# Ledger of designs, part 1: VH-VL binders against p57417

Every score and structure here is a prediction.

Target 1, 135 residues: p57417
Amino acid sequence: MNNLIDTIKKIENILYSLERILKQECHNLLKSKTSNEEILELIKRKKILFKKLIILSQDRLCLEKEYNIFPPYESNNKLNNYWKKIINTCLILRKLNLKNKIIMNKKFYLNQRFLELSSSYKKSVTYNLDGNLEI
Positions, changes and structure headers below are counted from each chain's first letter, unless a header gives other numbers; Kabat numbers aren't used for antibody chains.
F, E and O stand for the ipSAE by ESMFold2-Fast, ESMFold2 and OpenDDE, each averaged over both directions (binder to target, target to binder). V2 = 0.75 x the mean of E and O + 0.25 x the DockQ between their complexes.
[cut] stands for letters that were removed.

## First folded at step 1 (VH-VL; framework fv_emapalumab)

Design e1
Fold by ESMFold2-Fast, scan of step 1:
Structure e1 (fold): chain C 135 residues (1-135), chain A 122 residues (1-122), chain B 111 residues (1-111)
Amino acid sequence: as target 1 above (135 residues)
Amino acid sequence: EVQLLESGGGLVQPGGSLRLSCAASGFTFSSYAMSWVRQAPGKGLEWVSAISGSGGSTYYADSVKGRFTISRDNSKNTLYLQMNSLRAEDTAVYYCAKDYDFWSGYEYFDYWGQGTLVTVSS
Amino acid sequence: NFMLTQPHSVSESPGKTVTISCTRSSGSIASNYVQWYQQRPGSSPTTVIYEDNQRPSGVPDRFSGSIDSSSNSASLTISGLKTEDEADYYCQSYDSSNHVVFGGGTKLTVL
């Protein structure tokens, strides 16, 4: 079980790192003169964080099957609380990402990737609970 | 101290199979992605396969897809590479490599094993 | 889906500076981080540069990395060459499919 808790904490930390990057991206885009180097570095970091989030989400799914426990983790208060934090942070990140998208159309592929990851993450949880029940 | 110890290499005939193992110590094994990287005699490094910390994601070079299977047993701190349908061009030293970062992704390899030689010959 | 191209060999005298290039065949070199590994004869590789230009603890400041988008290349520069720097050097990046890509390697001879 500790492995699942560790993976959830890692997901939370990636989301906090992404929030920091999105806020920095917004700050830089609002300046009249910004370093292209700084902007490109933030894009690269953002891409890497999305890649890591996908990998961690797949690891989460594997551990959920192993321990037979699934989001929102009703049977485990500690996991349930982390999951609530993750969902709330994802909502904040979605708002920040959409705000930045308005300013920076050339980042469109990363903005779409974030939306895809958010939708896939939520859909994956629902599918594992309901979709794999053959219906 | 971090240690990676490969085993299972040897001589095998074309079409045969081998299973490589990598025993890890000195770090929290389940927290890191692991890779196999090979090097043919006198040639360069070629990435073969990677696996995430909990085994939820696996990746393969096109040259080995469908023939090789990467896996891990986190309870034993051991990484595996099952190699089937071996070809002469699979002859190489196979290295076990650890990802630097905690985040189930691979950024760069901070530790490498000493390698184990696989020779595919008649 | 790209290749990283390095010169096969480079030679220089002790105390001099050498630069090894790593050119990406398609897509921007700046799209993903580039790492550099050193492999001495009979030994396993070790990291000398990560994330384009960062040095791991214990790697001397004689080693530096850079990227040049105009030539679509990354470079490893070693100043104050020592005989112990004689080794094969590999650049490495990764693609959007999480495949690791290595350059062909450069043999550095220090006379």
Scores: ipSAE 0.134, ipTM 0.706, lowest interface PAE 5.1, mean pLDDT 84

Design e2
Fold by ESMFold2-Fast, scan of step 1:
Structure e2 (fold): chain C 135 residues (1-135), chain A 120 residues (1-120), chain B 111 residues (1-111)
Amino acid sequence: as target 1 above (135 residues)
Amino acid sequence: EVQLLESGGGLVQPGGSLRLSCAASGFTFSSYAMSWVRQAPGKGLEWVSAISGSGGSTYYADSVKGRFTISRDNSKNTLYLQMNSLRAEDTAVYYCAKDLEWELLPFDYWGQGTLVTVSS
Amino acid sequence: NFMLTQPHSVSESPGKTVTISCTRSSGSIASNYVQWYQQRPGSSPTTVIYEDNQRPSGVPDRFSGSIDSSSNSASLTISGLKTEDEADYYCQSYDSSNHVVFGGGTKLTVL
């Protein structure tokens, strides 16, 4: 049982770390000028935390089968309390991630439109190697 | 003191099977992912397989996928590698290693290795 | 799916500084953490650097790691070189499928 409790506590800690990263990501997305180095660092940290979360979640499933106890762990008050905290944190993270995705999609769309306009303008004023205007 | 001790290596004919064991002590075994890494005589390190703390996730190098199976028995603090359909190119010292990338506490230990020789 | 390329060998005198590079063939070196392992003759590997630039307890501060995104490489730097530093050094990272990728290894000789 201690193994399941330890795994659940590790999951909780990862989720709190992920919340911190998502908040930092939001802050950087709202800036007009952002460092590529800062973005890469956040992406790398977020990726590692997601990897750990997936692995720990699979470990949780295996231990649940072994001990024949399942979420919301109503037969164990300590596990039940940790699970309630985990669920609440997951809901917060889902909202933060969606917010950041919306901001990112808006920025991506505007950048894509700019690139399309620039490339279309360039094509309309250039000539091919045969001296003909490119369409 | 953290200790990893491999056993089960030996001489085997091509197409044969071997089961390697790694006895772990000095840390909470079930809390850490474990890996098998091999080294052919005079060559570099090559990752073989990894398993998560409870065994819920397993990973294999393409060269061994379908032939090798990694498993663990957390009640015995022991990691296993079942090797089937062995080939001459599987000849190597096999190391048991504690994986840093999926641990909450960074820590890396390697065993002394066990020699597997696949020869006719 | 990528390769990590290291020089086959490097040599330097005691007290000097040596740098060993580890170049990623495709995808960014910065997309995953890089670790460095030391293997002395007749011994098992030990970790000297983890997560790009962190040192395990007991590893001297003469050992340092760095990432250079512009050259798509990681580097292990050993200053104040000692004869006990003679070893094979391996860099290591992870691919997108969580498979471990090792560099080919570099033999360090101290003159």
Scores: ipSAE 0.007, ipTM 0.597, lowest interface PAE 9.6, mean pLDDT 82

Design e3
Fold by ESMFold2-Fast, scan of step 1:
Structure e3 (fold): chain C 135 residues (1-135), chain A 121 residues (1-121), chain B 111 residues (1-111)
Amino acid sequence: as target 1 above (135 residues)
Amino acid sequence: EVQLLESGGGLVQPGGSLRLSCAASGFTFSSYAMSWVRQAPGKGLEWVSAISGSGGSTYYADSVKGRFTISRDNSKNTLYLQMNSLRAEDTAVYYCAKEGYYDSSGYFDYWGQGTLVTVSS
Amino acid sequence: NFMLTQPHSVSESPGKTVTISCTRSSGSIASNYVQWYQQRPGSSPTTVIYEDNQRPSGVPDRFSGSIDSSSNSASLTISGLKTEDEADYYCQSYDSSNHVVFGGGTKLTVL
């Protein structure tokens, strides 16, 4: 069980890290001038966090089967509380990502890389939310 | 202190099988992805396989897909590599390697001492 | 899929500065992080640089990493060379499929 709790805590932490990155991205998009190096650093960090979120989500699914416990984890108060935080944070991230995409479109600051990252993020968020919505 | 100790290497004939083990200590094993990286005598490093913390995701280099299987037993803090249909070109020192932070770029922060696998007739 | 190309060998005198390059064959070097590993004779690799330019605890400031998008390469720079820096150095990145890619390695000789 400790494995599942650890995995859920890591998912929560990754989502908090993504929130920080998306807020930093918003700040940079609102500036009149931003260095290419700063933009690339945020893109690389965001990409890594999305990959880790997907891997941790796969790990969560495997552990859920092993322990026969599933979201929203009604039988375990700690897991249930972490899951509620995760769902709330995912909703915040979705709003932040949409806001940043709108700012990018208005500034005509579109490239294939940003579109790919937005698609990757949407898949990750949908994956987490879909499990809760089916319940 | 993080320690990774490989074992199971040896001499095998082409077409044979061998199972490598890596005993881990000094960290929460189930919390970190692990990899196998090999090095043929006098040659460079070649990534072989990786497994996520709980084992839910596995990855393989094209050269070993279908022949090698990575697995882990988190209750025993042990990483495994099952090698089947061995070829002469699989001859190498096999290192187990620990991923850095769970949110990192996947760099390897600790490596074992390696175990030699020799495939020859 | 891409390759990371390093010079086969490099040599320099004690106290001087050496730079080892790592060039990506396709796609931008800046698209993914680059790490650098040091392997002394008879030893396992150890990390000297991760995520382009970060130093692990215990690695001297003499080691630094950089990315040059114009040459599509990453570089490891070692200043104040010491004899104990003699080793093979490997750059490493990863592709969009999460496959780990190592450079061919560079033998550093300090003479």
Scores: ipSAE 0.211, ipTM 0.730, lowest interface PAE 4.7, mean pLDDT 86

Design e4 (at its last look DockQ between E and O 0.04; V2 from the best seeds 0.00; counts 0 for: pae O 9.0 > 2, placed apart)
Fold by ESMFold2-Fast, scan of step 1:
Structure e4 (fold): chain C 135 residues (1-135), chain A 121 residues (1-121), chain B 111 residues (1-111)
Amino acid sequence: as target 1 above (135 residues)
Amino acid sequence: EVQLLESGGGLVQPGGSLRLSCAASGFTFSSYAMSWVRQAPGKGLEWVSAISGSGGSTYYADSVKGRFTISRDNSKNTLYLQMNSLRAEDTAVYYCAKDFGELLYDYFDYWGQGTLVTVSS
Amino acid sequence: NFMLTQPHSVSESPGKTVTISCTRSSGSIASNYVQWYQQRPGSSPTTVIYEDNQRPSGVPDRFSGSIDSSSNSASLTISGLKTEDEADYYCQSYDSSNHVVFGGGTKLTVL
């Protein structure tokens, strides 16, 4: 049981780290002067945190099966409280991530227009299934 | 002090099987991801397989997928690699490597001394 | 599914500076962190650089790492070369399938 509690706390910590990174990403995307290096560093960190979150989620599923306890963990007040916070944080992060993606895509589109106008560069603007510019 | 001690290597015929073990000490074994990395004599490093701290996630190089199985026994602080259908190209020193972080995607902060596996007739 | 390409060997005199490159064959080098490992003859590897440019405790500041997106490469730079720096050096990153990818290794000779 303590292993599951530890895993849930690790998930919460990863989500807090993601929130910090997503807020920093938003701040940098809204600046008039931001180095490409800074933006790429944040994207790299964000990607790694998502991958670690996937591993922790798989670990959580294994421990849930082992202890025969499942979300929202109603039989354990501590786990239930952590889970409620996790769900709320995930919803906030999803909205923040979508906001940042829209800002990033808008900046990329403007850059593509300038390249097409001013040089021998040939690039197509492509969109994914969500109607967003591919980054 | 962190220690990783590999064992189980030896001479085996093509098509044979071997089970490698890595005994870990000096850290909370269940909290860290572990990998197997091999090195053919006089050649470079090649990653073989990885396992998360709980054992809930496993990953394999394409060259060994379906033939090798990584596992761990956290109660015994031991990492395993079950190698089946061995080929001449599997001949290498096999290193046990500890991930710096609790999950994959960091770096290998400690390596064992290695155990030699020779696949030959 | 990419390769990390390193020069097979590099050599330089004691006290001078050497740079070892690690070039990614497809996708951006900046997409994932790069680590560097040192392996002396008869020894297991040890980390000299992690997360592109960070040094583990105990690694002298003569060792530094960098990323250059224009050449799609990472570099390990060793200044003030000492004979004890003779070793094989490997770069390492992660691919899209979450697999560990090593470079082919570079033998550094100090003479």
Scores: ipSAE 0.246, ipTM 0.728, lowest interface PAE 4.7, mean pLDDT 85
Fold by ESMFold2, look of step 2:
Structure e4 (fold): chain C 135 residues (1-135), chain A 121 residues (1-121), chain B 111 residues (1-111)
Amino acid sequence: as target 1 above (135 residues)
Amino acid sequence: EVQLLESGGGLVQPGGSLRLSCAASGFTFSSYAMSWVRQAPGKGLEWVSAISGSGGSTYYADSVKGRFTISRDNSKNTLYLQMNSLRAEDTAVYYCAKDFGELLYDYFDYWGQGTLVTVSS
Amino acid sequence: NFMLTQPHSVSESPGKTVTISCTRSSGSIASNYVQWYQQRPGSSPTTVIYEDNQRPSGVPDRFSGSIDSSSNSASLTISGLKTEDEADYYCQSYDSSNHVVFGGGTKLTVL
């Protein structure tokens, strides 16, 4: 049982780190000038933390099955309290991630309109909040 | 002091099976991800497989997927590699490697001395 | 899946500086962290650089790592070369499927 509690604590810590990174990403996206290296490092860190979260989620599912206990863990006050924090933080992260994706897509649209009006240069490539190429 | 001791290597015919063990000491074994990394004689390092600290997540190189199974017994501080359908190209020294953290994507901070597996007719 | 390409060998005199390159064949070198491992003859590997440019405790500060996005490569630089630095050096990163990828290795000779 302690293994499940420890796994859930690790999930909470990863979610806190993601929240900080998404807030830093928002700050950099709102600056009038942001270096490619600053944005790329934030995207790299975000991608790695999401991968770690997926691994921890699989570990949680295995331990839940092993101990025959499942969210919202009503039979264990400690697990239930951590689970509530996790759910609340997940909701915050979904909103932050969507906000940053919208800001990034808006910057891409404005860049393309400017290029169309002032230059013969090809369409620029940008990365969205999920790390996908935007055309 | 962290110690990793591989065992179970030896000579086996193609198509055969072998199970490697890695005895761990000097750290809380269940808190760390573990990997198997192999090195063919005179060649470079090749990652084989990894397992999370709890054992809930496993990963395999394409060259061994479906033939090898990584596992761990946290009560015995032991990592295992079950190797089936062995081929000549599996001949190598097999290293047990400790990850710095419970999750993958960190670095291997300790390595064992290796155990030799020879697959020959 | 991608490859990490290293020169097969490099050599340099004691006291000098050497740089070992690690070039990624597809996708960006910056998409995941790069580690560097040292393997002396007859020994198991040890880490000299992690997360692109960080040194584990006990690794001399003459070891440094860097990333060059324009050449899609990572580099290990060893200054003030000592005879004890003769070893094979491997770069390592991760692919999109969470697999570990090693470079082919570079034999460093100090003469």
Scores: ipSAE 0.007, ipTM 0.637, lowest interface PAE 9.0, mean pLDDT 83
Fold by OpenDDE, look of step 2:
Structure e4 (fold): chain C 135 residues (1-135), chain A 121 residues (1-121), chain B 111 residues (1-111)
Amino acid sequence: as target 1 above (135 residues)
Amino acid sequence: EVQLLESGGGLVQPGGSLRLSCAASGFTFSSYAMSWVRQAPGKGLEWVSAISGSGGSTYYADSVKGRFTISRDNSKNTLYLQMNSLRAEDTAVYYCAKDFGELLYDYFDYWGQGTLVTVSS
Amino acid sequence: NFMLTQPHSVSESPGKTVTISCTRSSGSIASNYVQWYQQRPGSSPTTVIYEDNQRPSGVPDRFSGSIDSSSNSASLTISGLKTEDEADYYCQSYDSSNHVVFGGGTKLTVL
């Protein structure tokens, strides 16, 4: 059971980190000038965190089966409390991520999924509030 | 331009202590996790220790746990490695490595030139 | 914990393609990102691949990374091999204890 608790705690920590990154992304997107490099960097950081979440989620599922305990973990107060936080955070993050995507698309005429850096295009670029490339 | 400059290496006797420093520039130091990676002569890379951007989290390889302490001073843009109870097997070039992000499970995007630590009687 | 196993050495002629494997001993290779570092003789390591298949700026497109879940391995492929590619190459990932794990390294010799 301790393994499951630890896994849930790790998930919570990753979600908190993701929240910070998403907020930073939003902040940068709302600047008068947005650095394309900064945005791309944040996207890359998000990918790392999402991958961590996938791993931890898989671990959680395995442990749940092993211990025969499942969300919302009503039989375990500690797990239940962590899970509530996780769910609430997930809801917030989903909304925030959607908002960021909308801003990204509308403001910069870019799709976040296509914001990839290749060796040939790794240049410092800046977009203004109208989505025009400045540098 | 990102720059990492290690210092503090040298010759020390077994059981001795040494403190390494890594001076960082060209990036917001506090925003990135940092690691020490060492390489014994003619051997491969071995991760030694890592510290988060804020310094709130530290991690150690089993081989150095209890003997080495990683720390950072973000006001000075400097990473440290306090090495105590040094052993012959600690002999290596010690590299300072910048993490891609603030957290671990990223990757090292920049490396210093390294500083040589020799533990010998 | 797991280990990453690499071949000790590989060699090929200029212009050819070489592949360096990195096999994870336990757990899925796809669970954590794999990085590749190049270390030329007498030099510090440099990143050539991150996040399985991404190239940092300045790294030629001759370098590519891939993941094979069936063999539980990552691969670094270098096409159009050049003399300057002669180096030691290390794969790297992370274990469940949040420790960095390096492969043993592969010495690439350009014949």
Scores: ipSAE 0.007, ipTM 0.615, lowest interface PAE 9.0, mean pLDDT 86
ESMFold2 (binder alone), look of step 2: mean pLDDT 92; pTM 0.939

Design e5
Fold by ESMFold2-Fast, scan of step 1:
Order: C-alpha cells, then sequence, then structure tokens
Structure e5 (fold): chain C 135 residues (1-135), chain A 120 residues (1-120), chain B 111 residues (1-111)
C-alpha cells in the first residue's frame, strides 16, 4: 500500500508544481512585455509536469488494480484524505487554466488589432515626395 | 550511496535470448523511472527502453520494439530487460540508468554496464 | 522522429574555451529540454548540464549550456579547459513520444 500512497503524494506534488507554473504564466500574460526565454521555459516545464502526471496516473491505475482499491479510496483514510486534496487542487487548476486562456485570448485579439492598425497607420502617413508610399 | 549493478550479459548466437538484471540500492527504487541505455564497442550512446516507477508505463526505441521487454520487480529492487530475437547490431555494453524525478529530468546515476555480444 | 547531430571531435589547449554543438534535424530544438553527459574512457556517463543550461551540484561553473533557435542547436561550452575534461560528450533530448534521443557524441581532446 505504501507504493500507492507514495504515488498519490507525487501526483499531489506535481499538481502543486502545475499551480505554481500556471500562476507564473498568468503573471507573464498580464505583463506588457515578457522575455521569450521565460515563456519558453514555462512551456517546457509545464510539458514535463503534464508528462509526469500522465505517467503517475497510469502508475496509480496499475497499483489500484493490484491492491483492488479505487478512488475515492473510502476504505483507507489516509488515501481518502490525499484524494480529497487532489480533487480540490484539480478544481483550482481548472479555474487558473480557464483564467489564463481568457487573458491569452484577449491579449491575442489586442495584438492582432494592433498589428492591423500599425499596418494601416504606416500606409496612410508615409509618402515620398512623388506621392508614392515608401513602404 | 546509490548503486546500480547490471548482470546477465554474455555471448549469445543470433536469434537467441538473454535477460539482463539491474540490482538497485541506496534509494527508494519504486519512486523512480529507470532506463536501459546501450553503447556498441567504440560507438555512441543509444537509448533502449524506459519504465515508470510502478511499471504502469513502458517505452521502447523503434530498433528494439517487439523484441525487447522492460520490467521491474519493486519488491526486489530489480530492473530487467528481456532481449529476444537478438541481432549482431545488439552487441553493446548495456547500462542501467536512474531517471531523476521531480522538477527536473535527466539521468543522475548510471551502472557500470554489462557486455552483450551477439555472434556466431 | 529526429536526430541530434554533433561534431565527431573538437580539440583545444588547456585554459582555452571550447564549444560543442548539437543540432536537431526536425522540429524545434526549443521544443524539449537538452541534457549533456560526459563519459571518460572506461567510465559510465555523468551529467554536466541538464534542462538546457542547469548544472548539477559538483559540476564546475566553467561548464555552461545554451540554446540557439536560429541554428536549431544546443551548445555545451567549457571554459578554462583542463586535462581531466578530455572525454566524449553527448547531448540528449526527448521526442513527443517520450523516446530518449542521444547525439552521436563528440570526442574532446585537450592538448
Amino acid sequence: as target 1 above (135 residues)
Amino acid sequence: EVQLLESGGGLVQPGGSLRLSCAASGFTFSSYAMSWVRQAPGKGLEWVSAISGSGGSTYYADSVKGRFTISRDNSKNTLYLQMNSLRAEDTAVYYCAKDIWGDYEYFDYWGQGTLVTVSS
Amino acid sequence: NFMLTQPHSVSESPGKTVTISCTRSSGSIASNYVQWYQQRPGSSPTTVIYEDNQRPSGVPDRFSGSIDSSSNSASLTISGLKTEDEADYYCQSYDSSNHVVFGGGTKLTVL
């Protein structure tokens, strides 16, 4: 049983790490200017954490089958308590992810509009002495 | 002290089989993913296979898929590689490697290796 | 599915700086982390760089890693070269199927 408990604890820790990454992602999305290097680092770390979460979830399923015990683990008080924490953290992560998607979509829309306006502005105001556009 | 000790290598004919073992000590074996990495004489490193901590996920290089099977016995702190349908190009030193697990991802400890020679 | 390409050999004098490249054949080098391993003759590999540019405890600060998206390459830079740095160096990354991919290795000679 210790193996399943250890796997569940690792899942909880990965979810806490994802929470930290999603919060940092939110911070970066709210900044006017962010480093491309910082964005790439968060994307890579998030990718690794999702990969580990999938692997741990498969390990959890194998151990559940071996010990014949399944979520919410009502027969084991320790596992049941960890599972409740995991569910609560997953709800927080879902909320954070949705918030970040909304911010990202708004930022993307504003950036697209700015590109369109910048292009139009250049074409309307830049003329050479012969009356031709210089760009 | 973390120790990884490979065994089971030797001479085998093409088409034959061998099972490699890696005895682990000094860490909580079931908590870490493990890999097999091989190195042909005078050549570079080639990843062969990996297994998650509890054995729920396994991965194989295309060159060995369908011929090799990775497994582990966490009660014995032992990693295995069952090698079937061996070919001359499988001749190599086979290393057992521990994958660091947590916030980072790399091989933090390697065994001394065991030599597999596939020859008639 | 991709390959990591390294130069077969590099050489430099003690005290100088050397850089070893690792070029990804398809997909972005920045898509996955790159690690670097050192293998001295008769020894098992040891990690000198992980996650593109991080050093494990005990690895001297003269070892550094970097990513260059323009050349689709990772680089290992060793400054203040010492004789004990003579070794084969391997870069390593992961593909989208979680397969480990090693570069072909670079033999570093310190003359």
Scores: ipSAE 0.094, ipTM 0.687, lowest interface PAE 6.0, mean pLDDT 85

